# VHH binders against q96n21r8to141: the designs that were tried, part 9

Target 1, 126 residues: q96n21r8to141
Amino acid sequence: RDRLSFLHRLPILLKGTSDDDVPCPGYLFEEIAKISHESPGSSQCLLEYLLSRLHSSSGHGKLKVLKILLYLCSHGSSFFLLILKRNSAFIQEAAAFAGPPDPLHGNSLYQKVRAAAQDLGSTLFS
Below, E stands for the ipSAE of ESMFold2; O stands for the ipSAE of OpenDDE; V2 stands for 0.75 times the mean of E and O plus 0.25 times the DockQ between their complexes.

## First folded at step 4 (VHH; framework vhh_etentamig_d1)

Design g3 (at its last look DockQ between E and O 0.61; V2 from the best seeds 0.00; counts 0 for: pae E 6.9 > 2)
Fold by OpenDDE, look of step 4:
Structure g3 (fold): chain B 126 residues (1-126), chain A 126 residues (1-126)
Amino acid sequence: as target 1 above (126 residues)
Amino acid sequence: EVQLLESGGGLVQPGGSLRLSCAASGFTFSEYAMSWVRQAPGKGPEWVSGISGSGGSTYYADSVKGRFTISRDNSKNTLYLQMNSLRAEDTAVYYCARDFGDYLEEWSPTHVFDIRGQGTLVTVSS
């Protein structure tokens, strides 16, 4: 039942973690946080989704995911934070995110992703 | 640990000026837009002003435009709010908040904050 309910939230998550350079609307952060509070199962599904998305997404997508995770540190369920802390290996990888300079933005996106990852680590384990 | 600490509040007469400061720590300050929000007694929170991570863009609520100036010193991890021509209706607790609106190309009225300080009280009274 939790899984089924979570599937109904996928459109929100897909929109909030798109690979494009379109900003994530503010209301999506709040909606995503609500997902974490629905049930422990929902939190698990949410984490799985976000980690999968983080791994497979573009720099823009990675940044969005990391920012969502940061937001969830303050507004997500306690259970979500618990499982996030237990599955935090991705932070090191994200903190080392690098690539070829973007023709328009240079290394800015990489810096943003690394900073977000670092901040997430600090938030989770400080 | 992520922390925001406001200061500079106090009692001032109408037409007077105050300068608020917000000391930030525990995160990469320059990578986040920051906002000032306020809450007057008996009223809901009101967004006051925002500034992009780099400081290149500033935004103001209509109620304070032309009177307040937001700025930041990223080398000092500090956010400022210069308040001039203060009015009785400016009386409120003023909060510094980390703003996820930095993702937006244009400032949205639906700001998303994940953390804010304890606030500093500004009282405008004759």
Scores: ipSAE 0.692, ipTM 0.853, lowest interface PAE 0.6, mean pLDDT 93
Fold by ESMFold2, look of step 4:
Structure g3 (fold): chain B 126 residues (1-126), chain A 126 residues (1-126)
Amino acid sequence: as target 1 above (126 residues)
Amino acid sequence: EVQLLESGGGLVQPGGSLRLSCAASGFTFSEYAMSWVRQAPGKGPEWVSGISGSGGSTYYADSVKGRFTISRDNSKNTLYLQMNSLRAEDTAVYYCARDFGDYLEEWSPTHVFDIRGQGTLVTVSS
């Protein structure tokens, strides 16, 4: 039931985590936080989606997901925070994110991803 | 732990000036947009001004344009608000915030803020 209810919100999640250089709309942060408060099942579906998107995306998508996760540390449900802490191995991987210079942005995108991951780790575990 | 510590508020006459400061710690300050948000007694929060992570772009609510100037010093992890030509309606508690509101097409008056401090009180009274 939670999985089916979660599917109705996929359009906003796809828009907010698109793997491009178009910024995530600010109102989507609040909408995503609402999903984490609906039920433990919705929180689990949300985390699975966000981690899947993180792993499959280039630097732009990774940065968007990491910023969403940072926001959820303060505005997501307590249950979401619990399962995020239990599934945190990705933080160290993202903190080491690197690649060839981006022709448009050079190395600054990789640095932004690494900084967001470091900030997420510090927020989650300090 | 993320900390945002506001200072510089006080009692001033109409037409006077104040400079607010916000000391930031616990995150990579230069990688985040920052905002000033104010809350007058009995009212909801009102976005006042925003600045990009680099400091290259600044934004203002219509009510403060031409009177307030936002700035940042990324080497000192500090956000500033220079407030000139103060009016009674500027009386409020002023908070600094990380701003997660990345809007696709236009700057929305509703923002997603990460506010951590007690704020600094600005009172404008004859």
Scores: ipSAE 0.039, ipTM 0.494, lowest interface PAE 6.9, mean pLDDT 82
ESMFold2 (binder alone), look of step 4: mean pLDDT 81; pTM 0.829

Design g4 (at its last look DockQ between E and O 0.07; V2 from the best seeds 0.00; counts 0 for: pae E 9.7 > 2, placed apart)
Fold by ESMFold2, look of step 4:
Structure g4 (fold): chain B 126 residues (1-126), chain A 126 residues (1-126)
Amino acid sequence: as target 1 above (126 residues)
Amino acid sequence: EVQLLESGGGLVQPGGSLRLSCAASGFKFSEYAMSWVRQAPGKGPEWVSGISGSGGSTYYADSVKGRFTISRDNSKNTLYLQMNSLRAEDTAVYYCARDFGEYLEEWSPTHAFDIRGQGTLVTVSS
């Protein structure tokens, strides 16, 4: 039942985690944080969605998801933080995110993803 | 210097309408998503509505869906909120806010909105 009510939130989640360079506005962070406070089931669905998007996205999408997770560390529910800590292996993977440099732009996006992952790990475990 | 100046508030009866305006200056208005945030007497701030930088995407709190319409005119650097079917619980000071994106220098995990103006008071009373 939680999965059905969660599906009504997908338009917000798709806009906030789009795999492009369009910025994720602050009001979407606020709306996503509200989902984490709705119920433990909504928190589980939200985490599953965010981790799936993190793994399937390029650097832009990965960065958006990591910044959403950072926001949730201070604005999400305590239950969400608990399940996030239990599912934290992705942080080490994101902290090592790399690929061949774009000859014109270098590895700046990779560095932003790694920095966001390191900030998340520091916030979550200390 | 970033400035946001709200106007258009006033006293209306229940069921009435008002149109709020926010004049923006000191930044590239079309590059920022914008929101309306309200604060009722004795309560904390509540997000009301948001709009993308282009104006193509709009978002609403559940409490105002179907009654309020957010819009913007990027040629005039102006944000609008059309409020219809007003209720006593809509009584508040309404603030205009910039939404921070993931790559903007003002982005912070602790700040979702940049509120600069004194707001405009809306009073719904009969």
Scores: ipSAE 0.006, ipTM 0.248, lowest interface PAE 9.7, mean pLDDT 78
Fold by OpenDDE, look of step 4:
Structure g4 (fold): chain B 126 residues (1-126), chain A 126 residues (1-126)
Amino acid sequence: as target 1 above (126 residues)
Amino acid sequence: EVQLLESGGGLVQPGGSLRLSCAASGFKFSEYAMSWVRQAPGKGPEWVSGISGSGGSTYYADSVKGRFTISRDNSKNTLYLQMNSLRAEDTAVYYCARDFGEYLEEWSPTHAFDIRGQGTLVTVSS
């Protein structure tokens, strides 16, 4: 039931976590936060999606996911934050994110991802 | 700890000028887009201006375009808002906010912020 409902939110999530260099629009952060408040099941699905996306996405996608998670620390449901804290191992991985320099941006994206991960860790466990 | 601290607010007459500052700490300032938002008494928050991490791109709400100038000094971790030709309707508490839209080429009134300061009061009155 919650899974089915969550599937209807996928377009929003896919747009908000795309692999391209287009930033996630501000309104999508709000919409994603609303998903976390729909139900505990929705929060669970949201977390699973975001973590999966974090692992499989480009640097831009990873940055978007981390920023979304950071936003959810302030605007997400209490249940979402609870389960996020219980599944926070990814933060360490993201904080160590590295790769070959980008021809245009060098190591900037890697630095941004690592910084975002650090911010998320600090916020989540402050 | 991530912190933003606004300053420079005060009482000014219509047509006057004021320069706000925001001191940032606890994060890599240059890697984040920053915004000014304001909230007038009895009104909701309003996005005022934004600037990319590098400072290369600036954006303004229609209500302040041509009058306000946003800038930043990344070496000082400081955000600025030069306000000229101030009007009574500019009266508000002005907040410095860290923006998720660091790659935005176009800014909309709808932004997502994870951190903002305590604000500084700007009063425009004869």
Scores: ipSAE 0.021, ipTM 0.337, lowest interface PAE 6.0, mean pLDDT 88
ESMFold2 (binder alone), look of step 4: mean pLDDT 82; pTM 0.835

Design g5 (at its last look DockQ between E and O 0.14; V2 from the best seeds 0.00; counts 0 for: pae E 11.7 > 2, placed apart)
Fold by OpenDDE, look of step 4:
Structure g5 (fold): chain B 126 residues (1-126), chain A 126 residues (1-126)
Amino acid sequence: as target 1 above (126 residues)
Amino acid sequence: EVQLLESGGGLVQPGGSLRLSCAASGFTFSEYAMSWVRQAPGKGPEWVSGISGSGGSTYYADSVKGRFTISRDNSKNTLYLQMNSLRAEDTAVYYCARDFGDYLEEWSPKYAFDIRGQGTLVTVSS
């Protein structure tokens, strides 16, 4: 039931975590936060999606995911935050994100991703 | 811990000026767009102005355009709002907020705030 409901939310999540350089629209942060509040199952699915997306996405996608997670620290469900804290190993990896310079942005995107990860870590465990 | 602290509010006559400040801590200030929002007595929150992380882009509500100027000093982790030609209808508690709408190159729909300060009261009265 929760999984089926979550599948209907995938378009929102896909848009909010796209690999392109289009920033995540502000309203999607709110919509994604609502998903976490629907049920514990929805929160679990949301976390799984975001972590999977974080791992497989481009730098832009990673940044979007990290920003979404950071937003959820303030607006997500308590259960989501609980399971996020239990699955926070990814923060270290993201905080060390590096690669070849981007033709348009150089090292800026890597710096942004690392900063976002650091901020997420600070917020989550402060 | 992430924190925003507004200051500079007070009583001013119509046509007067005030300069608000917002001290940010606990996160990489320059990586986040920031906004000012206000809430008048008996009214809902109203977005006032926004500025990109780098400060290169500024945005204003129609109600304050030409009168208010948003700026930031990333070396001081401080957001500013210069308010000129103040009107009675500008009376409100003013909050600075971390805005997730513009963490890349383009400004996305606003109102994606995850944190805000306690606010500073601005009263415009003769």
Scores: ipSAE 0.365, ipTM 0.707, lowest interface PAE 1.5, mean pLDDT 91
Fold by ESMFold2, look of step 4:
Structure g5 (fold): chain B 126 residues (1-126), chain A 126 residues (1-126)
Amino acid sequence: as target 1 above (126 residues)
Amino acid sequence: EVQLLESGGGLVQPGGSLRLSCAASGFTFSEYAMSWVRQAPGKGPEWVSGISGSGGSTYYADSVKGRFTISRDNSKNTLYLQMNSLRAEDTAVYYCARDFGDYLEEWSPKYAFDIRGQGTLVTVSS
């Protein structure tokens, strides 16, 4: 039932985590935080979605997911934060994110992803 | 020093139109998504509309969709909101805000929006 309810929120999540240089609109951060407060099942589905998106996306999508997770540290449910802390291995991976130079951005996007991961780790475990 | 200066508010009749402007300075305007946020007396802030840094993607709250149009002129560092078919419930102070998309400098995890101006008052009254 939680997974079916969560699927109705997928358009919001797809808009906020698109793998392009279009920033996540601020109102979507608030809508995504609401998902984390609906139920423990919704929180679990949200985390699974965000981590899957983090793993599968290029630097733009990775950066958006990390910013969403940072926002959720202050605005997400306590249950969401608990499961995020328990599933935090991705932070080390993102802090080492690298790839071939991007013709438009060089290494700047990789550096932004690494910095966001470091900020998230500091915020989550401070 | 980051500045956002809203203008163009005023008193209009229901069904009327206004065009709001926001002059930006102190940052690279074209690298930031921007939003309009409004606050009616006695209510909390409400997101109205957003636009990508390039201007290629626009977003609207359901309450204004079809009536308001967000735009920007990156050569003039200016954000606009064309408001048509105004209603009494549109009465509010309107603020221009930076969205911290894929740019992390000075972003606060507690808020998705960076509001710096005094706002511009829109009053819709017969």
Scores: ipSAE 0.000, ipTM 0.239, lowest interface PAE 11.7, mean pLDDT 79
ESMFold2 (binder alone), look of step 4: mean pLDDT 81; pTM 0.824

## First folded at step 5 (VHH; framework vhh_etentamig_d1)

Design a1 (at its last look DockQ between E and O 0.73; V2 from the best seeds 0.00; counts 0 for: pae E 2.7 > 2)
Fold by OpenDDE, look of step 6:
Structure a1 (fold): chain B 126 residues (1-126), chain A 126 residues (1-126)
Amino acid sequence: as target 1 above (126 residues)
Amino acid sequence: EVQLLESGGGLVQPGGSLRLSCAASGFTFSEYAMSWVRQAPGKGPEWVSGISGSGGSTYYADSVKGRFTISRDNSKNTLYLQMNSLRAEDTAVYYCARDFGDYLEEYSPRHAFDIRGQGTLVTVSS
């Protein structure tokens, strides 16, 4: 039941975590936060999706995921935060995110991703 | 711990000026857009102004455009709001907030505030 309900939320998540350089619209943060409050199962599905997306997406996608996770630290369900803390190994990896310099923006995107990861870690474990 | 602390509020006569400050800590300040929001007595929250992480882009509600100026000093982790030509209707508690909004549609409800301060009271009265 929870899985089926979650599938209907995928369009929102796909849009909010797209690989392009368009920032995630503010309203999507709120919508995604609502997903975490629907049920514990929904929170689990949400976390699995975001972690999967984080590992498979571009730098822009990674940044969006990290910012969504950071937003969820304040607006997500308590259960979501619980399971996020239990699955926080990705934060160290993201905090070390690096790659070849972009011809136009250099290392800016890498720095943004690392900063977001650091902020997320600080928020979760402060 | 993420903290935002507003200051600079007070009593001022119509036509007067005030400068609000917001001291930020606990996160990479320059990587986040920041906004000022206000809440007048008996009214709901109102978005006032926003500024991009770099400070290169600024946005204003129609009600304050031409009178208020938002700025930031990322080296000091501080957000500012210069308020000129103050009116009675500007009376409110002013909050600074970390904003995940994209500002692409600044007049749409596409802000996403995850953290805000305790606010500073601005009273405009003769």
Scores: ipSAE 0.842, ipTM 0.917, lowest interface PAE 0.5, mean pLDDT 93
Fold by ESMFold2-Fast, scan of step 5:
Structure a1 (fold): chain B 126 residues (1-126), chain A 126 residues (1-126)
Amino acid sequence: as target 1 above (126 residues)
Amino acid sequence: EVQLLESGGGLVQPGGSLRLSCAASGFTFSEYAMSWVRQAPGKGPEWVSGISGSGGSTYYADSVKGRFTISRDNSKNTLYLQMNSLRAEDTAVYYCARDFGDYLEEYSPRHAFDIRGQGTLVTVSS
């Protein structure tokens, strides 16, 4: 049921988590935070979506998802924070994100992803 | 834990100057745009100025352009606002904000503010 409601949110989520170097605009951070407040089921669907996008994306998409999760730590629902803390193994993986240097950008994107993951871990467990 | 601590406010006469500071901790400061937001007595919040993570781009509300200068020192995790030619209309509590949004220009829906501090009071009066 919550899943049917959540399907109508996919265009917003796809735009905010696109795997490109265009930053997520502020209104999408706010709209995504609202999803976490709709119901416990919407929070669960939101976390599942964000973790799936993190796993499937390159560095650009990973960075956007991690920043959305950081924003949700202070603006998302209390239930979203609870399930995020209980499903946090991905943070260690993202904090170790590495690969060969990009010919044009070197290691900068890998460093940004690792830093965002470290910031997320510190925020959740402090 | 993310902390944003504003300081430097006070009582100043019209035409005077003040420099506000914001000490940031608990996140990778250089990876976030930062903004100053003010709230005058009995009024809603107004975005004042923003700066990119690198410090390479700065943006100002029309009401303060030419009088205020935003800057940052990423080595010290500190944001600044130099306020010159102060007017009675500048009287407000000034907050620093971590900004998750994609653009720092005057268009407020592009901003996603994380405001944590008590702010610093600026009073411009003779």
Scores: ipSAE 0.605, ipTM 0.815, lowest interface PAE 1.6, mean pLDDT 89
Fold by ESMFold2, look of step 6:
Structure a1 (fold): chain B 126 residues (1-126), chain A 126 residues (1-126)
Amino acid sequence: as target 1 above (126 residues)
Amino acid sequence: EVQLLESGGGLVQPGGSLRLSCAASGFTFSEYAMSWVRQAPGKGPEWVSGISGSGGSTYYADSVKGRFTISRDNSKNTLYLQMNSLRAEDTAVYYCARDFGDYLEEYSPRHAFDIRGQGTLVTVSS
């Protein structure tokens, strides 16, 4: 696996997947897509990172990761798409994402996460 | 399957008006920023205008400010571009795009376009 060389990418990944309400900057989508094209090992490290952030983040981070994955369906490497299809159980979990009303956002953030997961599933398997 | 279908182009004289439409399907339309991108004959693509997912924020390239108005109807999954005071320089194929780079006031992001349609031709000629 290309784990050591992947650490070189960590600053852009942390910026694009920060667990806050600032949207992922548009240029980071393309930079992240480039990681998926570097090698099969880089694709595996990238997917592992994104799924870990999806699991550990609140709704803001989850939404960013899901939109990045959706972008990668058409802009990532074919190998990345293959391993994403093989590791897709998270989509159903995210499509059911819920929690208590968020005092700042009410239920709209949960709905946004669920919608992004539905769009990802529809894109990946249709 | 994500689909974007542009329509409303045609031949118009300088100073005239056209309204472009883009029918969207295969994704949760209201959750994504959308843009219009045009490509003049023999030139590269040029971003024209963008709108937030809710429709609350709109943005324009300097070349079209004051003449073009972007809008959306999220109940109809449709993006619009009202083009007034058309000039010969506006002649191009116009594409609608899902834009993963959300717009923020005073933010200048690079765009992350997802273009799926064939576009609609606008010709401004005497």
Scores: ipSAE 0.374, ipTM 0.725, lowest interface PAE 2.7, mean pLDDT 85
ESMFold2 (binder alone), look of step 6: mean pLDDT 81; pTM 0.827

Design a10
Fold by ESMFold2-Fast, scan of step 5:
Structure a10 (fold): chain B 126 residues (1-126), chain A 126 residues (1-126)
Amino acid sequence: as target 1 above (126 residues)
Amino acid sequence: EVQLLESGGGLVQPGGSLRLSCAASGFTFSEYAMSWVRQAPGKGPEWVSGISGSGGSTYYADSVKGRFTISRDNSKNTLYLQMNSLRAEDTAVYYCARDFGEYLEEWSPRHAFDIRGQGTLVTVSS
């Protein structure tokens, strides 16, 4: 039931987590935070979606997801923060993100993804 | 623990100058856009100025353009606002904000502010 309701949120989530170099605009950070406040089921679906996008995306999409998660640490629901802490193993993996140099940007994007993951870990476990 | 601490406010005469500082800790300062937001007595919050993570791009509200200068020192995790030609209408509490959103000159929904400090009071009188 919560999953069917959550599907109506998919256009907002796809736009905010697109795998390109266009940053997520502020209004989408706010709209995504509102999803976490709708119900415990919406929070669970939101986390599952964000972690799925993190795994399937290149560095640009990973960076956007990590920044959304970091924003949710202070603006998301208390239940979302609870389940994020319980499902935090992805942070160590993202903090070690590396690969071949990008033709235009070298290793810069990998460094930004690792920094965002480190900031997220520090915020969750401070 | 993310901390933002504003300082440098005070009483100043019309036409005078002040420099505000914001000391940041607990996150990778250079990877975030930063903004100054003010709230005058009896008014809502007003975005004043913003700066990109690298410091390469700066943005100003029309009310302060040509009078205020935003800058940052990423080696010291410090944000600054140089305020010149101060007017009575600049009287406000000034807050430092981490900004998750995009910067567009007149597009307020592009901002997603993380405000943590108590601000610093600027009074322009006599």
Scores: ipSAE 0.539, ipTM 0.791, lowest interface PAE 1.9, mean pLDDT 88

Design a11
Fold by ESMFold2-Fast, scan of step 5:
Structure a11 (fold): chain B 126 residues (1-126), chain A 126 residues (1-126)
Amino acid sequence: as target 1 above (126 residues)
Amino acid sequence: EVQLLESGGGLVQPGGSLRLSCAASGFTFSEYAMSWVRQAPGKGPEWVSGISGSGGSTYYADSVKGRFTISRDNSKNTLYLQMNSLRAEDTAVYYCARDFGTYLEEWSPRHAFDIRGQGTLVTVSS
């Protein structure tokens, strides 16, 4: 039931987690946080979606997902925070994210992803 | 843990000036846009001004354009708001906020604020 309800939220999530250099707009952070407050099942579906996108995306998509998770630490439901803490192994992997430098931008994207992961870990476990 | 500590508020006469400061810690300051948000007694929060992570782009509410100047010092993890030509209607508690929203050339109507501090009170009265 929660899965069917969650499907109606996919357009918001797809736009906010697109694997490109278009930033997630502020209103989508607020809308995504509302999903975490709908039900425990919605929180579970949301976390599964975000971690899947993080795993499959390039640096741009990874950065967007990490910033969404960081925002959810303050504005998401208490249940979402609970399951995020239980499923936090991805943070160490993201904090070590690296790859070949871009000729125009060097290592800036990799540094941003690592910094976002470090910020998330510090916020979640403080 | 994310900490934001506002200071610089006080009592000032109409036409006067104040400079607010916000000391940030617990996150990579230069990777986040920052905003000033105020709340007058009995009213909801009102966005006042925003600045990009690099400081290269600044944005202002119509009510403060030409009077207020936002700036940041990333080496000191500090955000500033220089307030000139103060009016009675500027009376409010001023909060600094980590802003997950984007400041693009294109219009973005919404911000995603993370407000953590107690704020600093500005009273404009004769």
Scores: ipSAE 0.024, ipTM 0.530, lowest interface PAE 7.4, mean pLDDT 85

